# VH-VL binders against q9h9l3, part 8

Target 1, 176 residues: q9h9l3
Amino acid sequence: PRKMVAIDCEMVGTGPKGHVSSLARCSIVNYNGDVLYDEYILPPCHIVDYRTRWSGIRKQHMVNATPFKIARGQILKILTGKIVVGHAIHNDFKALQYFHPKSLTRDTSHIPPLNRKADCPENATMSLKHLTKKLLNRDIQVGKSGHSSVEDAQATMELYKLVEVEWEEHLARNPP

## First folded at step 7 (VH-VL)

Design W2
Fold by OpenDDE, look of step 8:
Structure W2 (fold): chain C 176 residues (1-176), chain A 122 residues (1-122), chain B 107 residues (1-107)
Amino acid sequence: as target 1 above (176 residues)
Amino acid sequence: EVQLVESGGGLVQPGRSLRLSCTASGFTFSDHYMDWVRQAPGKGLEWVAEIRNKFNSYTTYYAESVKGRFTISRDDSKSIVYLQMNSLRTEDTALYYCARDEYSGSYYFDYWGKGTTVTVSS
Amino acid sequence: DIQMTQSPSSVSASVGDRVTITCRASQGISSYLNWYQQKPGKAPKLLIYDASSLQSGVPSRFSGSGSGTDFTLTISSLQPEDFASYFCQQANSFPRTFGGGTKVEME
């Protein structure tokens, strides 16, 4: 159970009209919430929209940002062989241009017992912010400075830990 | 090859100060937590202090016996971890080990230096 | 603080013997328990981490088990080079704490 990490990424807009979501920050925490990785990442293409109000990314963060290819290598090294926990994690993997094995992936946006615990419909997709407030009595993603990927990753891990035993048993009986 | 080399030990009187250094090589120093562990003559191991990495804001932790007197710090550019020891007491006499801490989630000391001896005596 | 009670303090054994060392935590530490070997005049050496994971390069005759509060280090068949002191250490919380140690001596 400790061989797991939680990941959260922030993306900026690249390509035509900034519609392509490119990785601009990645944070990874371990089972205890300690930060294993937290870097600003330079996309390979020109940034059209920093999406600052959501991403928290500003132009100044890109000055010494880690090139995408290098960052990707560092991140993959951390993720390899681990159970990876995230919220709507398919977006993170897509931005990383990497796909973790489904059997080793945990998406807190698709865990019915977690929703049930939060008095939400089991098959609904709830936001990380909502679940964190309901189950951890903590406010995240507040203010106008954008999201904190470290904070979000930590919250994601804590949420998962609430249902870890039950969910892992379920997955053992129903492997993906 | 991972290497940890302690230095700075010596004989001092109670109330004096001493600064230990541990020079690391053979690995990415900046990624790891670093710890000091001491061993009094003929006694067991006692954890002294820990300093975490840049991702964790270089957070430090101390044993109660040294809190307020010892300060752990690090220079990632030089791959060195330090232990500033102030207001030394006779009970601080020990062999001081520098240890590399696994940082991925298990928190074990997989590499140790040979240690440097600190003797506090009047 | 979490107290680690290690037993026995010393044990006399012969080559080929099965040696068992126990470590009890004053409160639950999950599997955050490591075992170290220390020979006279030498630094400690990691043997087992996370209660049961064998450190790379350590002989398979060493094994660890347990969770929560009770842990065990086992040497299935004692070899001449295994005469040493052994320490458990919890990494669940601060301060980090070690057991009192077990000296494995030649009978």
Scores: ipSAE 0.865, ipTM 0.934, lowest interface PAE 0.5, mean pLDDT 96
Fold by ESMFold2, fold request of step 15:
Structure W2 (fold): chain C 176 residues (1-176), chain A 122 residues (1-122), chain B 107 residues (1-107)
Amino acid sequence: as target 1 above (176 residues)
Amino acid sequence: EVQLVESGGGLVQPGRSLRLSCTASGFTFSDHYMDWVRQAPGKGLEWVAEIRNKFNSYTTYYAESVKGRFTISRDDSKSIVYLQMNSLRTEDTALYYCARDEYSGSYYFDYWGKGTTVTVSS
Amino acid sequence: DIQMTQSPSSVSASVGDRVTITCRASQGISSYLNWYQQKPGKAPKLLIYDASSLQSGVPSRFSGSGSGTDFTLTISSLQPEDFASYFCQQANSFPRTFGGGTKVEME
């Protein structure tokens, strides 16, 4: 009955010594991997550390970026009422300053059947890169130029599909 | 009020070219995928082409029967989708519909234009 | 390409009849199946999407069912305005493909 989307975000450092993680890119894909949203986002605070090696964000990306308040409104309209899939997804929601209902949240970093398929301990927190390589035979996050949030969101959705039937039935029997 | 208006159809000789246009209004055109579907006289429906939105890099897809001859494109600033038809064949004779496609995880044609007729005959 | 086999090709029926139209895909398409109605000289109209979801404004006498390869459109009590052609369409894979159509005619 409910539509399902996957989200991935990239953050930059703001605040004292760049210790605060602020949203600088967000990508959302649908069940089939089609892109619903992909924008660079200008944080409301001064950027201290672009974290480019991981984020892929550079100063030039911010020149035409969507202001955080506007981007947040656009993103939340897409997420409302949907099952949202992510990897370590609570970090993405924190950067959005948003709480999505737990019953509609799926985190591929914490799905025991998915870990089992990857021959990993069921309660371990596994990286997206590792799971994607083992279960989808794909290399993502290649090199040092930063992550692609579109690529990461697409991989996250494909990983969830591997356990979707089992995990949705589990959650129906065991509501969070 | 969603509205799709096709134009550019006509009678042409085999081997010639024709360009169809579809002008859209009443919805956020730039969010949607857009498709062309055709129907030969007295026959069923045949999907022709699809163009995706900006977030999907305007990726295009074609039926095998038209691949290499037809090109779908769009201008989001004018809310227009085009179908450039080259090397037309008698088999391309049909009523060509412009259709609005869903983009949010389901794929269906919820609004159709009235169509524009293309007749290819020698 | 996924072939969509629709049956029957035509049916002769009276007002009040229950009409069932079937559509079979050559490969599994999950629930990515749509149903359209087309009257002579008119564009197709969406009735059912995602196999069983009723489009807004479509009367509840129309229903869809099925998953995988076998799908059914049912008209529970045929009305005069329902004499038309009906097409199924898969949206699982490119190219998108339609069934050959079913003409529902007055007996």
Scores: ipSAE 0.040, ipTM 0.663, lowest interface PAE 7.0, mean pLDDT 91
Fold by ESMFold2, fold request of step 15:
Structure W2 (fold): chain C 176 residues (1-176), chain A 122 residues (1-122), chain B 107 residues (1-107)
Amino acid sequence: as target 1 above (176 residues)
Amino acid sequence: EVQLVESGGGLVQPGRSLRLSCTASGFTFSDHYMDWVRQAPGKGLEWVAEIRNKFNSYTTYYAESVKGRFTISRDDSKSIVYLQMNSLRTEDTALYYCARDEYSGSYYFDYWGKGTTVTVSS
Amino acid sequence: DIQMTQSPSSVSASVGDRVTITCRASQGISSYLNWYQQKPGKAPKLLIYDASSLQSGVPSRFSGSGSGTDFTLTISSLQPEDFASYFCQQANSFPRTFGGGTKVEME
């Protein structure tokens, strides 16, 4: 039994016109929802748009934030060798400048049995908020102050647990 | 080297209070969960309480036998975990161990202090 | 509360013997099962965590197996320093609970 973690990241806008998404917070939880990592992260480049409405990141969070290079090292040490669960997780890995083995990656935005449980088209990309409300009867990302990456990572793990047995068996028969 | 040193034990009458302390050194105290485990004379081990780290909001858990009477707390700046024991009963008589708990997906007590003795009797 | 039933309560054995201790949980605990050794007057020492993982510095003659409800600690060839009490402990849920212990004595 390989250990599982769930990850969620919040990004801010950097680069020209703030179009580049750069990592500004990362939260990692274990299978039981206990928090293993939760830090604000200072991007190596100038922040153009905090995207606070969605990211929850404000200027004061950056004052003592962990520099990206250090945070990336801490995060990758936690992820190495584990099954990593996320929602639209390719965006999180892109912000981390990291590739995780496909065989150890689980993306709740692309699991057909999970969509089926939510009475959604199997090939549709459903939001974390929608799946969580539909399948867990829980409201996340409430209000206008931005998302909590801890809350989102915990929800992602709970969603995966709903299909874990079926999906792990499927992946064992159909290696990615 | 990892060290856990308990103190504050003693002989007290039923209904009285004691506060145990455990001073930790040789590791990053603030990352770890901390637990109290007790052992009555000639008996087995009984888990008493746990306090989680800052990432987990210092959440506390208690054995049913002590819930409402005992309070676990910690001071990360001093690397100390406390056990406030109120309304002590004779069945609380035991050697009290401070234990370091693991948190990274497994839960086990990898370092223990030598314990401090609490005796509750008339 | 998850009750941990440990057996036997004691074992008389000689150096070189194979010793097997069992632990049964009243409910499924997956692999969240730890084993500790305790010598008289000393604090417990972790031997095995997560049912089968050997703690650093513990001799390879100790091994653990099992999942769900039934777990086993095995000492493949008993050494003089292994005469002690052994406890299992579940970490699946709160409260954390220990087995009643097994005392391994020289015969």
Scores: ipSAE 0.158, ipTM 0.732, lowest interface PAE 5.3, mean pLDDT 92
Fold by ESMFold2, fold request of step 15:
Structure W2 (fold): chain C 176 residues (1-176), chain A 122 residues (1-122), chain B 107 residues (1-107)
Amino acid sequence: as target 1 above (176 residues)
Amino acid sequence: EVQLVESGGGLVQPGRSLRLSCTASGFTFSDHYMDWVRQAPGKGLEWVAEIRNKFNSYTTYYAESVKGRFTISRDDSKSIVYLQMNSLRTEDTALYYCARDEYSGSYYFDYWGKGTTVTVSS
Amino acid sequence: DIQMTQSPSSVSASVGDRVTITCRASQGISSYLNWYQQKPGKAPKLLIYDASSLQSGVPSRFSGSGSGTDFTLTISSLQPEDFASYFCQQANSFPRTFGGGTKVEME
């Protein structure tokens, strides 16, 4: 069988007024939640806004951060050929400047059976925090010191497992 | 060419200490989990300890029979995994294997060293 | 701790025979079950991982099946080099545990 991984990224603001999102941390976990990759990443552009309240990124994290080009190569090597699970995963791929095959991509923000299990509208876009609380009885992203991309990737994988059999069968019959 | 070479075995008296080393080459050592597995003469296999990689905080796990007495550690810069064995007992007499563990969603020992013999006797 | 019970403890067989070894876990281990071969005086060699995945370089006459608590290793047509001891090992939980082994010997 094809291996699965889950990914989550944290972004900082670059460009004028910090409105461009640039990759500053990436975490990848395996099916069992063990960490395959977790690095702080130095964007190629000047950081204008660390967005610490959400990203958890501070200046000290950038001191030994892996340059973006190197980190991207490492990350893509892990993702190639695998089913990649994420939450609103298009943002993660955009930050990586990468497009994973649609047939190997799973987005927990857009899985109707998952929303139904959470008593949410089938086609609504639900937050990772909300789904995790509802379906795993766990609080993530607590406080204002920022998110943990490891914690978030792990939660994303656990959520996908709740619907994996049903959704993989659906995708096999309805290729994207 | 993956290689695992154990060293540091020998004859020791009960209650004494010994440190085993396993030198790894031919793969990205820092990515892998590493384990020690032992086999008493003429007996089956017994898992002893595991150490995870940096991404998993070098977390360690031990068999109950060795917990508190043995310490597994690693030096990624030298590609070495260690087993510090304190308060040795005659029951610890075995051939000690170093094993490379998988880390990508499966857990299995795909490469083994030849082992180093530890004999605990008075 | 998860107890792994292998059966039989030994089997006498001839070249060409189909040999089946079973391994039972004391509680569910999903598919986290590995099989190793060990020849006298040698280190164990991985044959099968995740219950049914064949390790690179292992002949296709070896196969594994099972999930949950009951697992089998099958040698479809025994070869002279297959006379050895075989161990199952669960990797679902700590501590990792091995079965007691099965010696496959010439009858």
Scores: ipSAE 0.111, ipTM 0.697, lowest interface PAE 5.9, mean pLDDT 92

Design W2
Fold by OpenDDE, fold request of step 15:
Structure W2 (fold): chain C 176 residues (1-176), chain A 122 residues (1-122), chain B 107 residues (1-107)
Amino acid sequence: as target 1 above (176 residues)
Amino acid sequence: EVQLVESGGGLVQPGRSLRLSCTASGFTFSDHYMDWVRQAPGKGLEWVAEIRNKFNSYTTYYAESVKGRFTISRDDSKSIVYLQMNSLRTEDTALYYCARDEYSGSYYFDYWGKGTTVTVSS
Amino acid sequence: DIQMTQSPSSVSASVGDRVTITCRASQGISSYLNWYQQKPGKAPKLLIYDASSLQSGVPSRFSGSGSGTDFTLTISSLQPEDFASYFCQQANSFPRTFGGGTKVEME
């Protein structure tokens, strides 16, 4: 468990029509929810859409944002060798232009026992917000100010902890 | 090489104030949590206070024995952690250590200073 | 607060002896338990972290075990430089707390 971290990233739109999702914030927490990393990140390309309602990212956050290449190096240093927990984590890794080993990855959006606990179909993809409300009785991503990647990462870790024993046993019997 | 150097200790009367400093070098100071641990003469170790890093909003924690009297703070630009000690009592007499705290998921003190002596006596 | 009860408070031993020190927490602390060595006039030195992980540079004759409430530090074969005081410390909750210490003395 001490080698476990949870990650959540916020993305903005870049490219000609803002259809490219670029990393703009990354938060990483340890098993206890303590924050290991939380930085605004400057994409290499011009931002066309901040997607503020969802990302929480505003133009002012980019003024002193960490350049992508530097941030990526910092983040990868933290993730290397760790079990990385996330929700729909493939999006985060894609934005990071990095792929963590599957055997060391945990995606709370694809854990049937977690859905079962939440009285949801085991093979459905439920939102982090829904699972957090149902299982932790906590409201996240409230309002129109955008998400908090720290809050989301912490919620993700707490959700995983609910099924950690069962899921780790499952993975041990069924390695990816 | 990691180094922690405490300073600011001395002899004071009860009720007075004293400010300890710990200057760190040889590592990325801003990443780590920092703690103060004290040891009364001939006694065991007693945790005093902890301050977290910038990612954790510099959150502080205190032992009940010093809560409301001591304040831990840090200056990352100078790689210094402080311990402001007010309303000092005789029982605060001790050697005060500065310690580097791991933060990645384990929490332990892997480096200690040599300490600075605080003596509270009338 | 979590109280750490360390035993024995003192032990006399000879070079080559197996020395065992125990630490009991008043409540479960998982594996958030560290062991330190302190020699007279010196600052404490980290030996074991997370109950059983050996700190870099520490001789392999030192080992830690346990989880929950009961923990043990073992010196498999005591060396002359091992005569010192030893302290356990829980890092599960605040306030952080230390055991009372164990002094390993020469017989």
Scores: ipSAE 0.912, ipTM 0.948, lowest interface PAE 0.5, mean pLDDT 96
Fold by OpenDDE, fold request of step 15:
Structure W2 (fold): chain C 176 residues (1-176), chain A 122 residues (1-122), chain B 107 residues (1-107)
Amino acid sequence: as target 1 above (176 residues)
Amino acid sequence: EVQLVESGGGLVQPGRSLRLSCTASGFTFSDHYMDWVRQAPGKGLEWVAEIRNKFNSYTTYYAESVKGRFTISRDDSKSIVYLQMNSLRTEDTALYYCARDEYSGSYYFDYWGKGTTVTVSS
Amino acid sequence: DIQMTQSPSSVSASVGDRVTITCRASQGISSYLNWYQQKPGKAPKLLIYDASSLQSGVPSRFSGSGSGTDFTLTISSLQPEDFASYFCQQANSFPRTFGGGTKVEME
């Protein structure tokens, strides 16, 4: 069975000066890029900074947003038992206040073979946008409307698929 | 308990229309893709149409044999999937099954209704 | 379209026999292949999904194998309740397509 999903989250700023990153949107796709989840999420605290330029989140998106507690439950249900692929995924998990088992986590921002394919230093942290352009010849996160978490999750999955065989073999020999 | 109950079948003349319904219960209907599969008398199974969920913009897919004539739709508030069948042909005669489709990364029909019979005859 | 060629169309067997049904796809479908059982007057029942995963509640005497284009459903020891028709189905591409079916009947 296919037990692999890709996740991407958008965060807004809460707390004093908006320094706390709170989950405001989460998108999950399966191995084929089909969307399993895509919801705007209402943080438990007042939003100070929507970070719209990057997050794409606007005040109007919060009108019917799913409360964080409910959304978290829905998301965790999807992720449980799956290999979860993400880019800089520690940020997503932090926003979710959830930590997936390391053995079942794949972070495309820390896969040396992926960077190698993109003619980047293996130990460098490259952006999703850069890797997607180099390896998939596709532009993401274009414009001023902010990111699309669905698009980013799909790109993340496609990138991982490029190195899946090699990386899974590596992990099998070197379990985290 | 998961249940799928089809209705709307009947006897019609060629060129006429029928609308099938499938009422679902016992699970979160809005999460799943839904499909129609038909079986002509004494024949094998033939996939007819699929409709995906809200996360996938309710995208629809059709068998070539029914494209332009059949329309699959859904009402998540009522947990119902429909099959509007126009310009019916004799070869559309079959038992029509409603099936729940898995969407998590695998795609299979794990629950089926009992079916509703459509007979197209002059 | 992906054509699914199922063989044999029918097989006569006895209780306790090992029964093998094959399904060949006209194109590679990875592991997106499902097997269904259908008894007369009943709706199909899912047996195997993703080529080799046993559906919950299905007896372990049923197994599936294969990937790419060639797939096999095996009943290790045929039981009286296993006399039925069996269908493979690819879920790799649209349109979804079924094999022609295999009728397992009593010898």
Scores: ipSAE 0.921, ipTM 0.950, lowest interface PAE 0.5, mean pLDDT 96

